# VH-VL binders against Protein LST7 (LST7), part 11

Target 1, 242 residues: Protein LST7 (LST7), of Saccharomyces cerevisiae (p53237)
Amino acid sequence: MSSTVISLAHFCDKHGPRIISVTQSAEKGTLGEELLVPDYPTESYCESCLLQFPEESTRSMRCFIEDVPFITTQYSSIRYQLLNSIIKRAFSEETMIYDNMPFIFFDDLRGLNLVIGFKLYDENARGNERRYCFILTVDSRSHDDSMKMLSEHWNFIIGGFDKMIAYIKNIHKSEFLGKNKTVENNLETLNNNAFIGSYLRANKSKFGRNLVSLTDDKFLFVRIHKWNSFLLHTVMNENKLP

## First folded at step 2 (VH-VL)

Design D11 (framework fv_cofetuzumab)
Fold by ESMFold2-Fast, scan of step 2:
Structure D11 (fold): chain C 242 residues (1-242), chain A 120 residues (1-120), chain B 111 residues (1-111)
Amino acid sequence: as target 1 above (242 residues)
Amino acid sequence: QVQLVQSGPEVKKPGASVKVSCKASGYTFTRYYVHWVRQAPGKRLEWIGVINPSGGSTYNNQDFKGRVTMTRDTSASTAYMELSRLRSEDTAVYYCARDTSEYQGWFDPWGQGTSVTVSS
Amino acid sequence: EIVLTQSPATLSLSPGERATLSCRASQSVSYYGDSFMHWYQQKPGQAPRLLIYDASNRATGIPARFSGSGSGTDFTLTISSLEPEDFAVYYCQQYDEWPPTFGGGTKLEIK
């Protein structure tokens, strides 16, 4: 187990700052289901907030890197209050413009946090934008130890998040272009039946889309899980080498 | 046509500052990062830093710590790089370049370059 | 900082010959199927020109005779049949870690 976790969070139009996923190392034998928050109110989640794995997967994912388990869940039951406090602080940062440039904050309550924000287009969202951030949290009261660890791995961590964000933006653009072509074809068809067009328009979702929907990649969170697990593994294990 | 056009050549004395401009056209200026790279005569390309034109955030190579300032003017679609406390070793051609990759760091297009000579 | 070593420093060939240029990184620049290694061509008095991005993708307008390959720490730029306009300096560049770094260059000159 490490004091270091990676969160993916977003600003929900209905609920404000919300965690989409948390990736962390765990003790051997830990099941992902143990890290889920039991009976979490369903009304606290809308479609845009969902961590969505493929149909054959549970609401959690676990992998092993050099016999160390890494688990991704929507919330960590053991860090629920801490992570909620962290994301509220991250999305309140006035100078964060969601441009992939990192910022750092530290306090005794929240530890050391590195935040990198980005945006995706969503026609159903307020202002046509979904705002996201990755957060690397070092859950430690030692500012000096945390900053030393972060500084030693700065370029690797920033590079890793830049690659994740670039991938997400690229597949989002591909999906957006594909959806626009589909809409054009559907509009040509609907011109032959105005009634059907009116009916479909009336039933169009007016709610923000989740990240899988925005990218059309059912395996997106599997990729994010693997990337975050590798990033955490590298940071943890290089620090253990004499 | 996507293009970056830089300001003209500069001759400076040691200790002075130089400010190079890079005017973008043919694309949405705030969409892509702008990098600054220099090349001394007969030497390799050396990365100076990057600016996000949207928010104005910057990240600089530590070799230029405290001497380089990057800014932009979104209304003019122009990026600026100012290098202070010039040394003879700063004699180089300075380039701006667009990060066409959106954060993956391949540079296309490049400006034509600005020759900066530092001598007494 | 990732150090990029290009070899040879100078390559003397004739038009029509095949050129193979090497770039070695001090650590891996590959990440889950992508390799953040790019290649540029620079002619005297001109700005560099992007040839290859992400190890193997040809940039827009670049002739098919240029190809890139490699992963991890070892990368190659190949020009299958040299044209007179190909005699220039070639640089590799990584963006796996900040700061971005460039190799020392390979000067391709007429034999």
Scores: ipSAE 0.009, ipTM 0.421, lowest interface PAE 13.1, mean pLDDT 80

Design N02 (framework fv_anetumab)
Fold by ESMFold2-Fast, scan of step 2:
Structure N02 (fold): chain C 242 residues (1-242), chain A 119 residues (1-119), chain B 111 residues (1-111)
Amino acid sequence: as target 1 above (242 residues)
Amino acid sequence: QVELVQSGAEVKKPGESLKISCKGSGYSFTSYWIGWVRQAPGKGLEWMGIIYPADSDTRYSPSFQGQVTISADKSISTAYLQWSSLKASDTAMYYCARLTWEYGAFDIWGQGTLVTVSS
Amino acid sequence: DIALTQPASVSGSPGQSITISCTGTSSDVGDYNYVSWYQQHPGKAPKLMIYEVSNRPSGVSNRFSGSKSGNTASLTISGLQAEDEADYYCSSYTSSSTPVVFGGGTKLTVL
């Protein structure tokens, strides 16, 4: 199992800081379920917290890059409680301003963490915003080794996350604009039923939307899995660590 | 302005039922957990439980599980704390408070409901 | 269900500084930056004074400051005033069976 992982986390109105996905390299033959906390089902999921692949029953994704397996699940080989503490700390840092500016913190037991935060619009969320971050965790007790790896790959790592975030923001913008156009067009043709439709919609639950819903991209987590896997593969291969 | 307004003081006998209320205003009631905190005379704060009004997901302190019921009616922005059978040891001030995950803290508190249980 | 440890009482004179400690474990105070402090005057509801270890809500005097070292959080009140006389409670986020734990409380007496 790799000591380096990439997490996607968000701030849930109901659950607080929460992991959406973790991508890591693994030994050949590793099953996604082996990376989960045994009792994790006791914590309920809401829609906004879900790692959603195109097939609804799918809870993990695995790919191979040059015979190295990479797996994305809602949890990592780092026990959920340890990783959960990392994301809670990330969201509580004074430097978390959700503007794509990276920041770093080190935990002697949990390693070096590189964090990049961003926001999306969600009319169902408190304050009409959803807060997200990517976290690269280098699980090493050596400050110097971890910083050397980050320094050597800084432009690649930051550029990679910036491109992922830019893609997410762009397709989110397109979805938001598309929804507004559809609403405006429908108001002209459905006048007699517009009030009834609006009244019924106004009485539904107001939960935050998941990332797939906010972007209208059912393959979004497949893309994130592929991007994170490539990022990890590149970093691992350049370092040539046994 | 954000506020939580609780129902008035209650005087009850052991074995009686009671339901007290906490009404939120000035914010999206369904977007925040509401907690209930007990304070016995001359004692500290004890967390009893929390409810998320949007789906009525409820979590209780082990000390209060089975002793009380927490519920909410989101259509009127009101949370409730209920006893099926009161004991003299239930005599206390009961606060409702809004929990935010941003703070991990109760940022808005109700004024409290004094419950006195005596024979 | 582990309560946080606070001293039962502290005292000071007007103009002095006092500090109240709040000690937990790594699973609450140590690993999370979600320590809060509440002030409670007799007969009144608690008021949030500090959140996320050191942040002040709008309207809270800058005489109140918070800090954390390891498993111990501290509330410091500088330029102590008569109206600061109250009970002070700490709380912390936890990932255990309860989402929030409270300290036992500290009675501050202004001499």
Scores: ipSAE 0.029, ipTM 0.601, lowest interface PAE 7.3, mean pLDDT 80

Design N03 (framework fv_anetumab)
Fold by ESMFold2-Fast, scan of step 2:
Structure N03 (fold): chain C 242 residues (1-242), chain A 119 residues (1-119), chain B 111 residues (1-111)
Amino acid sequence: as target 1 above (242 residues)
Amino acid sequence: QVELVQSGAEVKKPGESLKISCKGSGYSFTSYWIGWVRQAPGKGLEWMGIIYPYDSDTRYSPSFQGQVTISADKSISTAYLQWSSLKASDTAMYYCARQVYEFPYFDYWGQGTLVTVSS
Amino acid sequence: DIALTQPASVSGSPGQSITISCTGTSSDVGGYNYVSWYQQHPGKAPKLMIYDVSKRPSGVSNRFSGSKSGNTASLTISGLQAEDEADYYCSSYTDSSTLVVFGGGTKLTVL
């Protein structure tokens, strides 16, 4: 198994720092079943924390790149406490300004972590914004080896995350603009019961929305899974040991 | 203005039940956790547990799990701390406090409820 | 619950600076930047003075500052005033089992 992991996390109004998804790789030629979490007890999830694939009951996605399995899950069974520790540390860093500016931290417990934060507008969130980050974790005790790998792939890694974040921000902006136009059309065509139902649904709970809701892209986490898997595969080309 | 108002002082005998309250005002009550913190006479602060009023999700300190029940009624913006059977060792000041997230960030505190349990 | 280590008492004169330490482990203070400080006057509820190691809530004097080095967080009060006389408690997130741990408290005396 690779020492390198990508997490997507957010600052939940209820939970604080919370993992949304973890993308990991398993041994070449295996199915990576040890990374699946479908049978573990459900933790307290709120809607805004949920990893949401197009099939609503699905909490795992797997693909293969050159016979290596890459798996995205809500939480890592193998690195559960480590990754929870990492995201809680990352969101409390003073350099975390959510402006796509990368920062790095390292310690013996958490390894090397590259963090990139960003924000999305959400009228249902505290302060009208949702805070997110991608974290690339190199789960290794060797600072020098981890920094060497990160430095050698720096432009690729940063460019990759910047493109992912730009996509998310762009489709979020398009959803926000489209929502206003849809509301105008609904006022003219809905019957009274449908209008009342829409009104109650919109105002019943103004508590946080998940990324699929904020972007209106039911395939968003499929895209994130594919992008993260490709990034990990490329970075792991020189990393032959876990 | 954010305010947490707690119920008045209580004097009880061992074995009696008790339910004390904490009413929030000036903010969206369902959007923040309410925590309970105990302070025994002349002692420091002890975290007991928290509740999220929107869905009644509750977390307890291991020391207080099974000793107390935390609940909330969001229709009246009130959280509760309850004992089924009080002990003399439950004598303490009990504070409710608003928690911004489920980790230690208590931004507004109630005035406290003094509970005295004596035989 | 496991308490963080604070000195039992500190003292200073008006206009001086004093510092109160809060020492834990890599599972709480050393591992995370979720340290808060509370001021408690006799017979009153605690008041949040510092959160996230060094941030001040609205309405808290800039004479109060927080910092952290390794496993030790510190609260510094500059330009000490008589009204600062109170008990001070630190608190931290912990990954050990309880979510929240408090320090034992420090009594500040202003002479």
Scores: ipSAE 0.530, ipTM 0.787, lowest interface PAE 2.3, mean pLDDT 85

Design N04 (framework fv_anetumab)
Fold by ESMFold2-Fast, scan of step 2:
Structure N04 (fold): chain C 242 residues (1-242), chain A 119 residues (1-119), chain B 111 residues (1-111)
Amino acid sequence: as target 1 above (242 residues)
Amino acid sequence: QVELVQSGAEVKKPGESLKISCKGSGYSFTNYWIGWVRQAPGKGLEWMGIIYPGDSDTRYSPSFQGQVTISADKSISTAYLQWSSLKASDTAMYYCARSEYDYVPFDYWGQGTLVTVSS
Amino acid sequence: DIALTQPASVSGSPGQSITISCTGTSSDVGGYNYVSWYQQHPGKAPKLMIYEVSNRPSGVSNRFSGSKSGNTASLTISGLQAEDEADYYCSSYTSSNTLVVFGGGTKLTVL
């Protein structure tokens, strides 16, 4: 049986390639908790690796598009080993372009994968950058069927990811410029070393910043969930995979 | 060339404190995990814990949590394993080993430090 | 007291093939593709022979191969040589309450 999923992954300075989120379609009545890897310890993740929804106890998100449920989780129990193999290859220097240029790879173990990489600034990160990618995985035994689907929906898929990445980069830039502007204004108006020190400390993460922190958007993963769900719904409804 | 060099063999009495070292060279020390692995005489390998020197994030095996302290001094690229009060059952070979990420194997190992605790 | 299960010993003659098993649970060997194998000669530190189930580091002979089926990983040594006589340990990433778990070790004797 074929399936299509969208992953958001990053390269963690401490943990290497890590899945931040996996969005997939499910059968009616599937609970998000059923798709989590059993007993996976959250302590094996640092702050920069976390999938953070606005409510701190929430570990999955589900929406319905034309009665089809789509679920986003930090990892998928059904595809865990496969997706970890996929992201490891995706972050290879030889295959990934971090300028929104799409890259495709296929093999019998990992199926067809479309990868789009991008970077964000993080002053606490190795080389002052965070590396991210979106991956569309078509887990099908047929290379030809997978390539046909990808080719027929190419402009829609690439356009969708480009818009998501552009949004992320724009709100990241706004957050970064906003913090610098606020520091400058406080220096001019207050000239208070204690206040300045407190403000600067409040803006530092423990080690590396997660995507919510880098964008100052608590709803970012809600948006990503909805965008990825819509992209999957459109691709799957216009095509009948074997 | 990556190398991990451990401190020399130790002979101690029960109740004494001890701190052994593992010095890394030939790589960026703060960007790799250092793990500690114990091997009692004639027995197998036991994972004790691991530290990321860049932020001092330290994880322990449940069997060793509270029994030992793992630390690192990034200014001299050295990791440490410390006991406040040794027991005869602490007699073992202790290895330090490097891991790039928490999910990858230990790719480089120190030569080992033999600790003998006897009265 | 949780360790991956390996046979205590295995033996073979030069030129033969032998296989060492490593059995865990769905929280370690069965759940993840992060199984490693280490070779340890007497008085020496362990050496990484296989990582991520079946990959060999540079410099490791192609006579060593790894595989996994369900909760059991296997190390196979083909064309057995006298220098292969050593203790072999499997290891896995685990999701339980430690990052790494080792097998009990297998003593390989080359007759």
Scores: ipSAE 0.111, ipTM 0.601, lowest interface PAE 5.0, mean pLDDT 82

Design N05 (framework fv_anetumab)
Fold by ESMFold2-Fast, scan of step 2:
Structure N05 (fold): chain C 242 residues (1-242), chain A 119 residues (1-119), chain B 111 residues (1-111)
Amino acid sequence: as target 1 above (242 residues)
Amino acid sequence: QVELVQSGAEVKKPGESLKISCKGSGYSFTSYWIGWVRQAPGKGLEWMGIIYPSDSDTRYSPSFQGQVTISADKSISTAYLQWSSLKASDTAMYYCARTLFEWSAFDIWGQGTLVTVSS
Amino acid sequence: DIALTQPASVSGSPGQSITISCTGTSSDVGAYNYVSWYQQHPGKAPKLMIYDVSKRPSGVSNRFSGSKSGNTASLTISGLQAEDEADYYCSSYTSSSTLVVFGGGTKLTVL
């Protein structure tokens, strides 16, 4: 398996740092289910942590970039313990303000990690915000080679993540504004605003919302996986060039 | 204004049951975890476990798993620490403390409940 | 046997600065920026002095500062005052089964 992966993680109000998705390259014929964490007793799913595809029973997705398969899952059995350690470290960074500013950390256990954080509004979240980050992990025996690769591809990698985050923020903003306008119009045109207010309150979720809910894009995680796969393919293939 | 108030000192015999309380006030009780910390006479602080009152999700230190039960009643903003059968080695000061996340600092502490177990 | 290593005691004179160390492993202090420091006067509950390595809660004197290098966190108290005499405990989040680990404590004596 590839020593390079991209994770999307968030800070859950109850669970703290949690992986939403991992994108990695795979050998042809690898099933996504083989990459899921088996029977993990303390692992729990909540609304805000959910990797949600258009078909809700789907737990993994595969795409091909120039005949190279890339798989996304919520968890990776191959790298689960390492990735959990990485995301806990990433979200503990005191100077992180979730403004697309990248930071890097490395050590012998976790390899080289590039972290880019961002946040979205969620009225159901503590402090009314959801905190996210993309993490590029290079688990290499050679720190020098990892740093060289990251340095050589810096503009491409950072630019790629910035574009993904900008897209997510833009569709989130559009959904937030559209939803508020629709709610306002409905309330203003109805004779019994008190009844409607009670009805809407009763239907309000007690839990934080996932990215699909926050953006109203059923295909968001499909897009993220394809973008991350392209990013990984470009980085990995240029490393192989003579 | 934000405070945690614990129940009064207890003197018990080995084998007896005990339930001590920690009442929160001045904040949203269900928005914070409540932890329990033990301090034996003349010794340091030892983490026992935590509970999230909103759904009663509870995490225990391996040293205390099966020895105590942590619970909460969110309707009265009160967390509990309970023993089914006390031992002399349970003699200690027990603190409850509030934390925003299970790995965050304990920012508000109760005054402590002294539990003495002797025959 | 999970505990962070602190010196048993430290002493200083009024007006001086002292530093208390807290040494852990790469799975706690070295891994995360979730280090806290608590002050405990005899017969009293602990009081949070520093959280997230270096942040002060409202009402804590700026004479108290925190830092971290590798696996060791440090609490520095400048301009020592008599009321600083207390036990000081460090604490860290850990990736082990015990989510929070405390140091053994340091008794500060102001001579």
Scores: ipSAE 0.007, ipTM 0.506, lowest interface PAE 10.6, mean pLDDT 81

Design N06 (framework fv_anetumab)
Fold by ESMFold2-Fast, scan of step 2:
Structure N06 (fold): chain C 242 residues (1-242), chain A 119 residues (1-119), chain B 111 residues (1-111)
Amino acid sequence: as target 1 above (242 residues)
Amino acid sequence: QVELVQSGAEVKKPGESLKISCKGSGYSFTDYWIGWVRQAPGKGLEWMGIIYPGDSDTRYSPSFQGQVTISADKSISTAYLQWSSLKASDTAMYYCARHTYEYPNFDYWGQGTLVTVSS
Amino acid sequence: DIALTQPASVSGSPGQSITISCTGTSSDVGGYNYVSWYQQHPGKAPKLMIYEVSKRPSGVSNRFSGSKSGNTASLTISGLQAEDEADYYCSSYTTSSTLVVFGGGTKLTVL
């Protein structure tokens, strides 16, 4: 037996490694609220740590893919203790260099973890960078089954994460550069980034920015929810057949 | 450049209240956590708790929750450790130290405040 | 509650190398690469010597090195000098990002 989830985590200047979102499949009829951790302290999260949907009161999102429900929350009651341990390990790994290169580690208690890290510019952050990772966790008793699933779907999984990260980086870059009237059509140059960094520092707020703010895309977490749900659905459906 | 300066030694009787201080300089005080570490005479280091001065978010070790109060005044770059009622067992050296989650360690330490509680 | 396990004392002669161990569990030393080492001379505040298992702050001699294998972290001091005589404490993050656990400390004596 296997259970697979996708986490999005970041390194917060105040709070250290923090889960932003967890996407998982559920049984038909499961409400997102049932997957929230009891007594979860939302006040322990600063703005940059929050899972932010377009409707401010929304703490979970659910969709159906071929009658299978997929749910995204800040934490999952099923995976709470495991994921807290997993993200801290991911961000402490020597091989974590935030360059989209994947790495794998096995948690002896619960399962196999595939990690891919990336960075975004934030003038309000220490060192002017935000560090993020996606983590695919395969919570299975069988190490062989977990490795078989990862091996069979490797190109699809890595390709999917690479496309998600590329999208995030591109809309971040477009938002960042779009506010500077002196920017030419070439948005990729290091010289343009240095100049724009100086410009935005003159207009900075004191607070660290969340992904919605960094991308100017209020639907970003809706997109991430849908992408992660599709990835999980594809992986699970091919592996469920006897 | 970075410096943490603590208040001077204290001699108190059991049941008395006490508030000791830790003043930071040479860095942005609101951008780092300040931790408190206790060392009883001839004993090792014990973590007591930490505070983020920017918003006064405070976390305690289970052993010290309800036994002490940690606070900060960001207008004067000073953190505090306070007891409402001291015990003889509170006799110890108390250190403040700067903490960051970017490098999860205590990189700069105050000189320590010796607290002696005796009848 | 539970401190990391260090030997109570270690000794060496000038010019020798010594190693101090720090043993925890998979929920602290074994689970994370956030191990720090502190040097404390009598009557003085602790000084950070190593962080993130093996990294040195600016100004710390390259004679000090750190490593980790499984649940045990190690501090190695090469080319021992008289001024290295001090208490050494290891520290690790636990399962909580706000919680720190210290080792019991090791007294290093230089002959």
Scores: ipSAE 0.006, ipTM 0.540, lowest interface PAE 9.2, mean pLDDT 80

Design N07 (framework fv_anetumab)
Fold by ESMFold2-Fast, scan of step 2:
Structure N07 (fold): chain C 242 residues (1-242), chain A 119 residues (1-119), chain B 111 residues (1-111)
Amino acid sequence: as target 1 above (242 residues)
Amino acid sequence: QVELVQSGAEVKKPGESLKISCKGSGYSFTSYWIGWVRQAPGKGLEWMGIIYPHDSDTRYSPSFQGQVTISADKSISTAYLQWSSLKASDTAMYYCARLDYDYGYMDVWGQGTLVTVSS
Amino acid sequence: DIALTQPASVSGSPGQSITISCTGTSSDVGGYNYVSWYQQHPGKAPKLMIYDVSKRPSGVSNRFSGSKSGNTASLTISGLQAEDEADYYCSSYTSSSTPYVFGGGTKLTVL
């Protein structure tokens, strides 16, 4: 890649490190569908890895900020194949402890990467946790230029990711507590162990493994798309300022 | 607490079928991949393939694609490696091992099943 | 069909340090921090000694350490002991058609 992009990735129990979404700027006239892998079937995505938009079959989202198009897609072999090596490296770094603390690494072919990890509760996941990260990739072999851009925008970038992660954690907590309160109220009212056991099993299946299911926010990826687009637009505008 | 227990040694003739097993215990069997590794007498380790027991998704090494079948029965926490027609060159020690995810490291290993194919 | 390159054998005396190399390409050892090392005693199953290049599982002696430089990963055993005599195998994730690849193995002899 020859541009700055933002990835959302996670550690899938089945697939390991995997990209959920990539947000990037594009040339005027680019359709989001052009960035998708041809004939890629939906069932090739594990539910926990799925980029899920509210409209059925939608696999890309595009918006314009001051006439610049920004596009979010799940994964494209054509453009995003190289990002797989970045996310695998990000999840293997010893500084990845999923506590919102940023860390940086350089990749010889894919430039500067800023990583911020976080985790959510999921009873259906191994160890009861889902692990995620945002990655800002500056695809440039000039370490000095990349570091200068990153340092100039540090507070904006980190503050932005922290706000988005806080939003995700808050709505996840609300969803989790809402389900627990409902189960607890029914447990007290019915006072029937067999029925309660069946109800708890049914409720566990309602805790989805993808980010939309964990938050009960069907517009979550729309928000992430808009937020990431704004972050990229701000960074790009200031980079072009004399 | 976590262990993989494999079936016992087998002595077979060329052309016979065989199915060996690997039973997991002490962990969530459906949450981890199971891999199969071959070691010919006096030779090194060779990866054969992996299976995710929850949905029976299987991935094979190109060297073993079409030569063996990997399967799992999640109701009894057991994975299998199967040959429809054995060859003398299939004589080897076969290990099963647990993987955190596809392409991950193998943290728990079975004791091995020795398969001898001779006339 | 591409295997990682290890020396066939290494030897050392008790109390000394030895290092075993594992050389691949930029698409496996050099491209990722996903190198693991396994110890195998005769007639026994392999045992995980190192994962993610340098991390050690619980129960593995701190005498075992891993590192990587470019396309070569290394396993170092310090304070060599008689029970360290075994075969050692490296393994790496790769983006080739063989997604999981082992090295040829190294026989360690403790003199």
Scores: ipSAE 0.204, ipTM 0.647, lowest interface PAE 4.2, mean pLDDT 81

